# Ledger of designs, part 33: VHH binders against Isopentenyl phosphate kinase (IPK)

Target 1, 332 residues: Isopentenyl phosphate kinase (IPK), of Arabidopsis thaliana (Mouse-ear cress) (q8h1f7)
Amino acid sequence: MELNISESRSRSIRCIVKLGGAAITCKNELEKIHDENLEVVACQLRQAMLEGSAPSKVIGMDWSKRPGSSEISCDVDDIGDQKSSEFSKFVVVHGAGSFGHFQASRSGVHKGGLEKPIVKAGFVATRISVTNLNLEIVRALAREGIPTIGMSPFSCGWSTSKRDVASADLATVAKTIDSGFVPVLHGDAVLDNILGCTILSGDVIIRHLADHLKPEYVVFLTDVLGVYDRPPSPSEPDAVLLKEIAVGEDGSWKVVNPLLEHTDKKVDYSVAAHDTTGGMETKISEAAMIAKLGVDVYIVKAATTHSQRALNGDLRDSVPEDWLGTIIRFSK
Short names: E, the ipSAE of ESMFold2; O, the ipSAE of OpenDDE; V2, 0.75 times the mean of E and O plus 0.25 times the DockQ between their complexes.

## First folded at step 19 (VHH; framework vhh_h_nbbcii10_fgla)

Design g2 (from f5 with R27S Y31F Q32D D33Y N34T; at its last look DockQ between E and O 0.75; V2 from the best seeds 0.69)
Fold by ESMFold2, look of step 19:
Structure g2 (fold): chain B 332 residues (1-332), chain A 122 residues (1-122)
Amino acid sequence: as target 1 above (332 residues)
Amino acid sequence: QVQLVESGGGLVQPGGSLRLSCAASGSEFDFDYTYALAWFRQAPGQGLEAVATISGSGGSTYYADSVKGRFTISRDNSKNTLYLQMNSLRAEDTAVYYCAADFYDSWTYDYWGQGTLVTVSS
């Protein structure tokens, strides 16, 4: 495939977006979608993908008779002989939130043992849950006029070995993009060469996609403005948003905005940042692996003016002083 | 409806050791499904401080500079339990310690325990 052949020499993909579980599902409510957030996110994605003037009327692509809510018409009779809007190339990956959690926990599907009847049943039940979420996200984006296609890693033939990616061919993903669609991938239950089965997370999927597709930027949509030096709770009114994290050639990273205060001026200003990243060092390190590729990573609260700016790609050349979010980028 | 429950706090002399435990209850919650697990602490009059963090898979750990080399975060998947081994305790380690989990991929922590008090005093 042309994308695979030229991965290191071409960036034909504009953005990979993660719809975090915290942004699109309701906390503490099993298998419940945050419908209002998802609707706004879908609208923002459509705007970010458009390369020209918006059409006067947006017509949705979900013609099903299943229940759904949208003020945008999805009547097939309203789709005339009109040119389609031009979209830049996006890939969407979403987290599962609590979808699949009950099923996987009860059965132990993430631990393997597919020969056990309870694990095999749990594998089926887990995939029903996560593909139901995927379908509902695909429907929400389609209702906003995005030509979206759900793509489960399991169905694309992806597999693992001791939970590491063993086979994850991108031919189908690449062909879907080249045909003018927006693929929507998700965390899934997959076959594992050693364990029999396991869970392949959305974060592993995004890292794999970024490594091979080399997008211009990656956006993580979440429910907080970005990474803070401590949990941003009402009891912590002095929590500080970390606006910029620089990644070096060796993959090490440090907070460079704000410069955190310390008592000894002889030390590196950013050394204390490891102590004050609100316990997010693991997630920061994962994002830094993407940034090391020369791919900016934006972490931002979904359904805000800040997320629209990140999705548009407006942050690469100039960051507005009033933008609230976290940027992780390669420095050198 | 997940609840995290800490145990193992108490009074200890400087230079002593304690091991804190955190277990999930109220559901079949599995720590392997979290994005990260952490111990936080809060001394009187201070904000929450991240003490140690472990990835949900258990592959990566991070420690605050003030505890590095003295504290160890770990987990036992067979018991679905998170631990904090605290050695060479000092008076400044006196705090309420909280277990926390990032379940919803929120770039912060979603589930918190009620806390367990550790007092380091002669």
Scores: ipSAE 0.577, ipTM 0.827, lowest interface PAE 2.0, mean pLDDT 83
Fold by OpenDDE, look of step 19:
Structure g2 (fold): chain B 332 residues (1-332), chain A 122 residues (1-122)
Amino acid sequence: as target 1 above (332 residues)
Amino acid sequence: QVQLVESGGGLVQPGGSLRLSCAASGSEFDFDYTYALAWFRQAPGQGLEAVATISGSGGSTYYADSVKGRFTISRDNSKNTLYLQMNSLRAEDTAVYYCAADFYDSWTYDYWGQGTLVTVSS
């Protein structure tokens, strides 16, 4: 029986999506999900992933009871002779947000030392928290008919050495994708060969995935429009959104849109890119590494029309004039 | 509730040095478990500007051109404190200095101190 590996299995990864913790969880509230944002994000992901015409009915795939709910949201009896929707190859990675961060920070699990009872306990507590978040995200996406599989880096055998990735086998991720599922990974507590344990960030995971899977584009969903020239706040109404950042071969970057005229500096000093990125240089640097691979990075506010555009890949060919987000792109 | 508290500001003569500290209150916040840390400053009548940034891992640092070579951002994980060493201070460095932390993986900073005033005057 020649397993007709459907032509769809040979397709490249279309998109890696980072769900920022700030986008899908409530800040300063222990283990609180931003339900509205998550629901919208789930819908947008479905729309972006779906190939072809939208079915008349969404086939929900969560047939389990949620804590605090008396009813199952999806009915298996609704699954008729309907043709299964085909989905583009996506990978989702989410941050911990208000899940896991508190446990990790309090216990010091990020510093290692599993011999300490508080660290060992914190390790366990952190994973419980983040995997709970992961499950809720998987459920939200499943309810939208997306065939999601939660994948914990720890359980997949990912580990570090002095906080650097030592082992990150993608075989399971690849098999999952090839089987027509959407992996949902997360920042995780992992074993460290030297420290005993540490935290593996979602950003590190995304970078690793991008390097190996070479997606068409990467989308960072966050709680702000994008990268600003200064931290946006009510006290900073003049903060300017950086719509496009170009990355050079040497890994340097410059703001190309808008052209920031620093009026007050008499001296034509080419404003170093790091002077205009509002203190986000470290994060931009990480994104720039992805861009250097030839992979566009879109930073955009979650649950907006702009996030939908980014997720759809609409920005690949042209940037709309009304675009509100930040594009980080390799510039030859 | 996590609070950042800056200290070390004051009056200094041009060419002098000052070391600012930022301490976090509460057991739930660790500088070593942040995504990014930064010092900002706001001069009178001016907007907020980033002075120096350090990655959560501590592996990368960035400085504004105006302070490059004079200022150093660092952290002591054992003390859970962020520092800004300021050398060769100039009158134009006069500002309120703020420490900030990205704790929730935001493309902005989540926690801010109240600021400490640095006055450089002869």
Scores: ipSAE 0.774, ipTM 0.903, lowest interface PAE 0.7, mean pLDDT 91
ESMFold2 (binder alone), look of step 19: mean pLDDT 80; pTM 0.811

Design g3 (from f5 with R27G E28S F29Y D30E Y31F Q32D D33Y; at its last look DockQ between E and O 0.73; V2 from the best seeds 0.00; counts 0 for: pae E 2.03 > 2)
Fold by ESMFold2, look of step 19:
Structure g3 (fold): chain B 332 residues (1-332), chain A 122 residues (1-122)
Amino acid sequence: as target 1 above (332 residues)
Amino acid sequence: QVQLVESGGGLVQPGGSLRLSCAASGGSYEFDYNYALAWFRQAPGQGLEAVATISGSGGSTYYADSVKGRFTISRDNSKNTLYLQMNSLRAEDTAVYYCAADFYDSWTYDYWGQGTLVTVSS
């Protein structure tokens, strides 16, 4: 079941996109999808994936019936009349957001201990919550005519050892892509060789996929425009969006747009560039590991014109002055 | 509703030490899985400055250059508590110190404490 991805250019993935939990779920209401954002994101993804001429009508692929309803969301007869669309290869990973948070926190499933009844029950409850979210994400994309397949990490052979990925079934992901589908993975509860169980986050999944699949670029869709030099709260009206962070061969990184002040009148000391990234230094360092591979990373607010530009992949050649987002990329 | 509560601030002479604590309350919320935690500070008349950050696993830390070698961030997930050990304090460390957490895979800090005042004065 091993696949030599490094030898085959035809398996190259154009984009891995993270639907951040903060962008697609509600922070103030557990287990609630941000429907407005998700609808726009699904539409933007279809537009970014489309390679050829648009079909005359987008035909949805969600034929499910809602509880207490008999209507079908797609007219099956219309599918036979449409010319096939060509899609570039995307992988979608979404965060769990407000799903699974209560269940994991109350049970301690992220700490392990499957022999404890509360942890086993919490593992089940957590997985019910996050797979329900995954289903709704898959449905939203399918309604836009994207041939999307939910691929829960637990069910697809992902496991950890002391919270690090120990195994993952990348062959199934590759087969899904080669069959013309768009995989949708997500943060999940998984088995752990040391702890018994833990939570596998979407960010860990993204880094693992990027390292093995080598996409052309990665997009993080989030709820802020990008990385700021200080928190962009109402009390900080002068917060500055950091538009570009350069990554060196050793994995070190620095802000290169805008250029930030390096001196202080009080003491003649230097401030490292990463000290001015609004407290996001650990997440930037993880994204820098992707950028070292020559894979641009874009951090951008979901459901905006800025996210559409990032998803399209148009930022590698030049960055418009009016684009609002953060680019993390390799600089030799 | 998640609430973060700082403690351990106070008046200290230059060269002294303090240990700040931040506890989460208002539910059984855990700092432990995929969240980053940070200490910020705000000196009088200044904007918020990130002092130190720590990853959810505790394996990655970052410090502002102005505090490297003097401050240590740590977390005890069994107690759901974040710490900042501050040594060799200087007058310019005088500030309100805030604990912050990101949630829901955010690229910002969504949850903030009310702050604890640290005053370094002769």
Scores: ipSAE 0.525, ipTM 0.784, lowest interface PAE 2.0, mean pLDDT 82
Fold by OpenDDE, look of step 19:
Structure g3 (fold): chain B 332 residues (1-332), chain A 122 residues (1-122)
Amino acid sequence: as target 1 above (332 residues)
Amino acid sequence: QVQLVESGGGLVQPGGSLRLSCAASGGSYEFDYNYALAWFRQAPGQGLEAVATISGSGGSTYYADSVKGRFTISRDNSKNTLYLQMNSLRAEDTAVYYCAADFYDSWTYDYWGQGTLVTVSS
């Protein structure tokens, strides 16, 4: 009896989500999670991932006691003969935010030198901090019924050579996804072949994942609406949200919406794309590399109606008129 | 709380040079690949303008067209200091210069200095 292992159509990755540190942690507070935002983000992710009709009851998957909190938030007894909800394939990557940076900075772990006791200790301390954040994010998503698995790049064997990715085995990530789970990765302290150790940024991780997994779209969740022509602040009320950035074949990019009329420049000098992005050129360039793969990148404020739209993939076919975010897209 | 403090501003003649410094103090923030640093300026009666940016890794730099070839942004991670070398200064470069940092991966800049005045005048 040849078990026709039905070629489970390896469903393509639908979305890779970057949870920016600013979106999920409190600024200027050591190791503090923004609970409200995280909860909303968890709900939005559930909604975006869920295929079909929402079950009548959310099956929480956190059956552990949280430090400092009362008893187990999820009841195992609630898990009846309910049909398991099917989730689309998502990967979550989060930044460290207020977690890990203090430890890394004080120890100099980002510069390497594991032979130094302070660096070795800092390496350990940094990982403790960031993995604590990871666990809390995994828990938050699990409580919303998302089958999340925390995956530390270090533990998955990721390493660098002079800060460049040297090894990034995705086999475990792929297996996790194929098993119906949602991997949750994070920026991490990793071993470096030359420096001894360094910090692997979430952005680098996202780029690597996007390159290999080729998601349908990538969503960057942040604490601002998107990319502005200048840093938005109360002192800059006229800051303009860049709604769409086009990326060319050569990797160059330009703002296509809105058309920014630089009133003050007498000379029709094609305002170099670099002059209109409010100093965010480095990050845009990274996102542009993803877009060049044919993968739409959405930058959007977390815990908003717009973030929900982005996560749902609603922007793929058409951009709503009331869209508040930044799309970085390959221009054919 | 992290504070950014600019220094090095002053009066300079056209064609002169000036080096601005921005020192981070009051907190242990990792000077890693997760954040960006930038110089901004605001001339009298004008809006805030990005002058130069450098990636967290230090591998990528960007300059406004108006300063390209004349200004250089750099950083010393060991000193937690950002620099702006300004050469061939022009009258139009007169402005308050601000350093800014994205420490939280925010797609904006979270921390700002108080600014340092650069006056280019004969």
Scores: ipSAE 0.771, ipTM 0.899, lowest interface PAE 0.6, mean pLDDT 90
ESMFold2 (binder alone), look of step 19: mean pLDDT 80; pTM 0.819

Design g4 (from e1 with D28E; at its last look DockQ between E and O 0.79; V2 from the best seeds 0.74)
Fold by OpenDDE, look of step 20:
Structure g4 (fold): chain B 332 residues (1-332), chain A 122 residues (1-122)
Amino acid sequence: as target 1 above (332 residues)
Amino acid sequence: QVQLVESGGGLVQPGGSLRLSCAASGFEFDYQDNYALAWFRQAPGQGLEAVATISGSGGSTYYADSVKGRFTISRDNSKNTLYLQMNSLRAEDTAVYYCAADFYDSWTYDYWGQGTLVTVSS
């Protein structure tokens, strides 16, 4: 009996979402979550994952007491025989924001040296902080009916060698997705083969995931509309939002929208001029690496109509005229 | 609290050299690779201009065309200090120079120093 292992057409990952620390935490407050933004983001993710077919009833999946709360907010008795909603395949990776930074910086855990008591203690403290944030994010999404699973990179076998990824168990992530769950990963303190320990950033994780899972698109949620030609501020009212950046085969990139009229300077067409990206060249280059894989990258302000459009994948075929964000896309 | 403090500005003749320093506190350099450090400048009556940037890992640097080949951005992690070596200074380099840092997955610079004045004049 040849078990026809029906080639379960492993549906490609639709989207990898980066929840920036600035989008979901308060920048100036130690270990403070931006609750309003997180709630909106959770709703938007639910909407995007369900492709507009909102079930008649949201099934909350957080049946635990929250710190400071006396009651469980979800009624388990209401779940009934409802048909399981099919969620699109999403992966969520969040930054640490105001969590973990203080502990890591103070202890020097990013530099390694686990033989030092302060580093060892800092390693533990950093993980406590970032995993607390992860749990709160998982809960927020679960309350919106999203079947989220927290996946700490340290616990999932992620390690580095001189801060480069040395090991990552993506099989566990894949299995989680195939089981109908949404993995939620995060920046983490991890073991390093050379340094002893270090910090694994969410961006490194996303690049690794994008390379292996090849999502249709990647969304970076942040606290600003996108990338500007200069840092936006009240003192810089003329800052221009870069709506579209094209990436070439060689990894070079250029701003294509808006068309920046470079007066007299022979703009070397190969690389976007440093003068036009507001000092964000290093981060753009990182995003460009993802775009080079043929994966669109959308940088957009969280908890906006534009973030909803990005998460829905509305930008794949056409860019609306009223789009407020930055698209980084491979140009053939 | 994160603080950036610039120093090293002053009066210099055209063709001269100057080294700016930015002492950072409240965070450690090389903490993550997903942040950026930068030098900006603002000339009188002009807008803010990015001069040089360095990635969190220190592996990548970028320069404005106007300063390319003359300026060098670097950092000393042991001192938690960012530097801007400025050579072959020109009158048009006259400006207030600011150190800036990008944190928490922001796509703009969140933290700024008070600035240091550089005047290039004969």
Scores: ipSAE 0.791, ipTM 0.911, lowest interface PAE 0.6, mean pLDDT 90
Fold by ESMFold2, look of step 19:
Structure g4 (fold): chain B 332 residues (1-332), chain A 122 residues (1-122)
Amino acid sequence: as target 1 above (332 residues)
Amino acid sequence: QVQLVESGGGLVQPGGSLRLSCAASGFEFDYQDNYALAWFRQAPGQGLEAVATISGSGGSTYYADSVKGRFTISRDNSKNTLYLQMNSLRAEDTAVYYCAADFYDSWTYDYWGQGTLVTVSS
């Protein structure tokens, strides 16, 4: 299946985007989508996918009878047959966010035990919840004119072993991309050859796709500007955004912006670099494994001018001085 | 809603041991995408310090240099509980210890316990 991807004329996939649960769902409100954020994110994705092409009229692709919040027309009669847009190759992965959480808590589906009736029922209920989220994400992107296709991992032959990918139908993903569609994958309940069943996380999916699809860059959309040296809260007004983290050949990493050797009296970045990443070392290390492949990783706040810059790929050659976000990239 | 409750703090002699517990509710440690769980501490008049971190989807851990080799972060998914085993305690370990979670892959710790006091003294 990797051969089919390499036979395409694309050379590589441009971008894998993670729609973080914090960016697209409401915190502390089970199964609630952050509709305003999602609408802006969808618009920004459309703009990034069309590169320098910025058509004045956007024609939505969601013809369902369900209400939408987009102001973009979904009139099928406006679609011409000779002037079709060509979208650059993106893959979208979203987290489950607040979806599936109640079902997993009550059934233990993420812990396995499919022989128990409650776990089997929980598997079904969890998949209803997370596929409902996936459908709403797909609808939001489609309303913005993106040719988006939901691709739930369970239905596409993904399975795990102790929560790591054991099997995945990458051929279907490759065919979808090569046909001019934008796949949308997500965290899902799957079969696991050790636990019986579990939740396949969006992070595991992204790492697997990055390793096999070799995107030019990966964007994590969240609800903070990026990684800080300490949790950014009112009680810690001195929190500093870490703008660049360099990754070496061995997967080790170091904060290089701000320059840690010039720390002020309150924070000594040069002496305790790992202590200065606000407890985010495990997540940074996972992103570094992507960056080690030569793939830039951007962590930015969704629905901002900064996320648009990251989605466009503008950060690869030059970084504007007023950009606010975290870049994790290979440096040799 | 997510709730984190610490316990196990107290007075301990130098060289002694304590185990801190953080009971979680409204949050399943094995469920969330790419979240992180951590112990932070704050000594009087000092800022927050990340002591130990453990990933939600994998067994990755990280420790502050000041506690490496002495402290162990772990969790028991059947009890939905995060632990910090603290050995060879020193006076500089005296602090309020907080359990924290990065929920929904937010890339910051938005969920915090109330804290449990650890005092290392004669």
Scores: ipSAE 0.678, ipTM 0.871, lowest interface PAE 1.3, mean pLDDT 83
ESMFold2 (binder alone), look of step 19: mean pLDDT 81; pTM 0.827
OpenDDE, look of step 19: ipSAE 0.789; ipTM 0.911
ESMFold2, look of step 20: ipSAE 0.677; ipTM 0.865
ESMFold2 (binder alone), look of step 20: mean pLDDT 81; pTM 0.825
ESMFold2, look of step 21: ipSAE 0.673; ipTM 0.866
ESMFold2 (binder alone), look of step 21: mean pLDDT 82; pTM 0.832
OpenDDE, look of step 21: ipSAE 0.770; ipTM 0.905

Design g5 (from f5 with R27Y; at its last look DockQ between E and O 0.69; V2 from the best seeds 0.70)
Fold by ESMFold2, look of step 19:
Order: C-alpha cells, then sequence, then structure tokens
Structure g5 (fold): chain B 332 residues (1-332), chain A 122 residues (1-122)
C-alpha cells in the first residue's frame, strides 16, 4: 500500500485519544483488563463526543452473547424508534499494555525472523492476545452507545520497514470516520520489509494519525496526573506536576507552568528544577512533534474529572486553575 | 513479574571509569518503541536526579548537564540490558544509581532497580 499523504481536507477530526496500557490494563498481571477504569473511560468518551442534548435513552451496541452469559443485551425496537445522536469525530488508539508482550518475549516476534516456526507461531499468538484486547475495548465503548469499529493495523494492510511505517493507508479509517463510526486502532504485530515482522506501537500509530488527520487535540490517558519534574513517590513528596510545556517551531520545548523562577521554589543545588522533567525528556520531545503541528497534547490520569475536561477539549482556550494534568502545545 | 537488577557499582578514583548494567526480566526493552528507560542517581542528602534517559526506540537520548559528555546511556536488546558508561568520574558523581523504566506509557517511571553504589574517592 502507498503511504498516506497529507490531507488537504478541512479539519474534521476533533480528537485522537490514546488509551494507555497503564490506564486500561493491569501492569503486573498478564492479559488483565482494568475493567473499572475502562467502564469509566468509555462513559467519559461518550460524554466528550456527544453533540447537543443527550438522548432519552442510551442504546448499547454490543448484542453478542458472551461466553458464560445467558443474557444478550439488545433492544432493536428502541434503536429503531430513537433519534440518532450526533457525535464529534474521535479516533481511539490503545496500547497493548499487559497483552502480547509475553508471547513476543517467548518467540522474538518483535525482532523478526518470520521464517522460523517459533516466530510464526508467536506472530499468531501475539495477534490473538492484542486483538482480544481490542475486541474487549470495542465492547466497552459499544455498551456506552458509541458506534465503535475495531481496526487492527495488520488487517488494514499496514506494514513497516525496520520498524518505521512503510505503508499505512488511511482511506478506510477516513471512510469509517465519515460514515459516523469511531475507529479503534491498536498496537499490533505487522509485517516488516526488513525484519519480516515486528510490533507497531500505539505511539507510532498516534504520530501517523496526527500527522495526516490533524486533529484539534490529542489525549494520552495514563494512571498518573501528568508529567512531574521527578517521579512522584512517598520518598519524593516534593515532586511537582508540570502543567504546561510550550513548543516552538523547531520542536524545541520549555516548561512554562510552573514558572520555577517565578515560583521561588526551593531547589537542590546539585539538580536544578528549571526545565527538569523527571526523565521524560524523550517522550516529551516525541509529543512536541505533534504539538508543533498546532495540535494540543494532553497527558492526564484516566477516569478522573481531569481526563473528562481534557477529552471534552475544554483546555484549548483556557486552563482551569484546579485542572491537574500536563499540556504540551505550540506557542511562539 | 517485571524486575530490574543493577550491577557494576564500586569504588573508583577520580578520573576513572565504570560501566553500570541493568538486566531486565518480565518485559522486553524492544517489544514496543514507546517506552522510556533511564538511569537516576541519589547522592547523600539529595533527591533523585535523572542522569540519562533513552527512548524506547533507542533513537533519542538526554543527559543531565552535570554528566553531559562524560556519561553514555545505551542498551543491548539481545541481552535485555541497559547500560550507563561513566567516564572521567568526579567526587560529585558519588551516589546510588538506579535504573528505571516506563513500560506501559505511564509518563512516569513505575519500575525501579534496587540500586548500585558508586563511590568516587581517592
Amino acid sequence: as target 1 above (332 residues)
Amino acid sequence: QVQLVESGGGLVQPGGSLRLSCAASGYEFDYQDNYALAWFRQAPGQGLEAVATISGSGGSTYYADSVKGRFTISRDNSKNTLYLQMNSLRAEDTAVYYCAADFYDSWTYDYWGQGTLVTVSS
């Protein structure tokens, strides 16, 4: 497939949201979904997407029979009688989290070598794991009445070359969005022109989507409030949440809230707090590449009032004094 | 179960060199490109300082001003091991050094080693 080129179409995409693996899976438990967080995130996404008044009744869209369940939740008559809700355009991407990495570790699928039987088996096993996660996320969003469609990169024909995107045609993604659906993409095992196979990460997918779709903002949902000047812990009670990072045209960036010179904060002489970002400089720099396109990037704890505000896009014009999160945005 | 184990610390004279290693198990450094890996240090009576960080892809590195030009972060994905090469060591580099990882795109370091002591003294 030919690489998607820059769209000349007017900005129609409101938000790309990353469901971080830390937000929706359990870090130390293989293939374990954080069900409580996912339910809240799904509800928050519906609220953020909804245009106008809420409908009289939310119609769930997961009509499948679950293994071990005797119930099928479907009321087709209510769907047929109810006026269709209008949604702003979102794309969802999720990480693999606690899914897929065990299978990849045992097989080396992320390192290539597809001609080896163990790697080919690992490719299959990894895709089963991450596709199962994708399906469960799609189900959670569908239960909230979000018209969601799982879109695995491998099945969409996406491929890499030495782990860089080689082919990632967005025609189907764009058509899905234009038809009123919410695509849900994810980190996946893909074919690679050099290695044979590898893992295409959710962040590579996000950068590709942001570069070509030019959303108004991007939200990273995680399990911490945002980026701190040092990792927060009981032994580091003085860790400071970095609320705003300004990005210049060249992709350089600077912490602008808090203003450490302005704040008169006590700092350790061996480590200056100015522009200290707790070892997250490489991740901030990658997000800055999105921000320099004029696309706000929000990093926020999932399933909180703070994530709701970020998902709603409330932070684009002004930042409430009581909002806790990190904004990375273009500024001259 | 994710585990990080540092080694290679010890006593070194000023101007000397050490190479720290951090072996990981339970997660592969190169499974995805969106991780962050870092070395931190804590000198006596001071807070944690991020010394060096490397992106999950390995394509980007950052260093604290105090170590720039003297320390090099690197990794060997075949051994699932992170390294810190420390050259031209100074007394001020005396600290416990920790490796740390963000494997779940948490935007913070949730996985830490137990630390390895580096003492730079005559």
Scores: ipSAE 0.723, ipTM 0.888, lowest interface PAE 1.3, mean pLDDT 85
Fold by OpenDDE, look of step 19:
Structure g5 (fold): chain B 332 residues (1-332), chain A 122 residues (1-122)
Amino acid sequence: as target 1 above (332 residues)
Amino acid sequence: QVQLVESGGGLVQPGGSLRLSCAASGYEFDYQDNYALAWFRQAPGQGLEAVATISGSGGSTYYADSVKGRFTISRDNSKNTLYLQMNSLRAEDTAVYYCAADFYDSWTYDYWGQGTLVTVSS
């Protein structure tokens, strides 16, 4: 019986979503999830992923007890003869946030040295923490009816050599997507061929995924509106949101919206685009690498109307006048 | 609790040099490129200005045009300390200098020092 593997139309990946640690966890609080944001993000992702009309009832896929809860949030008996919702191909990658970072920092896992008991223990502790976060995110999305699969880079065989990606097999990720699931990856502690161990960041993972899977767009969800010309704070009310950054073929970038009129400084047209990015040049550079692939990068505050727009892909064709976020886009 | 503590500020003559230090406690510097360390400064009556930035891995550095070629940002991971070497100081470099860190991948800086005053005057 030749299992007619239905030619699952090799649909291109629509979106890779980065859930920043700042967006989904509470800062400075050990292993605390920002529940409200996560719930909204889950809803927004569902909305963005769902193809067609929203079903009358969301089919929750978390049938397990959560720690501290006596009740299962989703009931299997609620799953009737409902047509399965079709989802566009998304990949979710989340940062560690308040999960894993403390353990990693305390043990020095990022520096390597598994021969040291504290590092080995820290490695284990870091993974326990980040995989717990991963599970909670998977659950949150599953409760919203998104068929999510947690995928730990370590378990998938990802490794580094002197902190550079040495092995990152995407076969399991691809198979998961082809099977109609949404992979949820995370920053992870991984083995390093030279150092013994290190931390693999979510951004590195996203860059690798973007390079190989060529999504239509990438969304970075964070706790600020986007990239500012200076760090936004109550003491800096005049901070300007950079709405659009253009990336050239050489990897250079410039702010194209708004046009920052350098009032006081002589129009030295040579003001390197770098002076107006509020110290975020390193991160913009990373995003620019993705943009150079022809993939739009949207940086946007999580759990907002703007994040919904970004996740929907509404920015691809036109940027709304009321857009509050940062677009990093390749410009010839 | 993560703390950043700046030191090394003071009075210096034009053309002089100064090295600022930022000692971090409660968190080890990350080697991930998605994190960043930076020096900011605020001159009297002016807004906050980014002076220099270094990526988590240390592989990338950026400088404001005004300080390019004169200032160097670096870090010592063994000491968990960020540095700003300032050479050829000018009067316009007079400011309170702040160390800042992004440890949450927030596209902003989450941790700040109290600042150290640098005065360049004859």
Scores: ipSAE 0.796, ipTM 0.915, lowest interface PAE 0.6, mean pLDDT 90
ESMFold2 (binder alone), look of step 19: mean pLDDT 81; pTM 0.824
ESMFold2, look of step 20: ipSAE 0.621; ipTM 0.840
ESMFold2 (binder alone), look of step 20: mean pLDDT 80; pTM 0.822
OpenDDE, look of step 20: ipSAE 0.792; ipTM 0.914

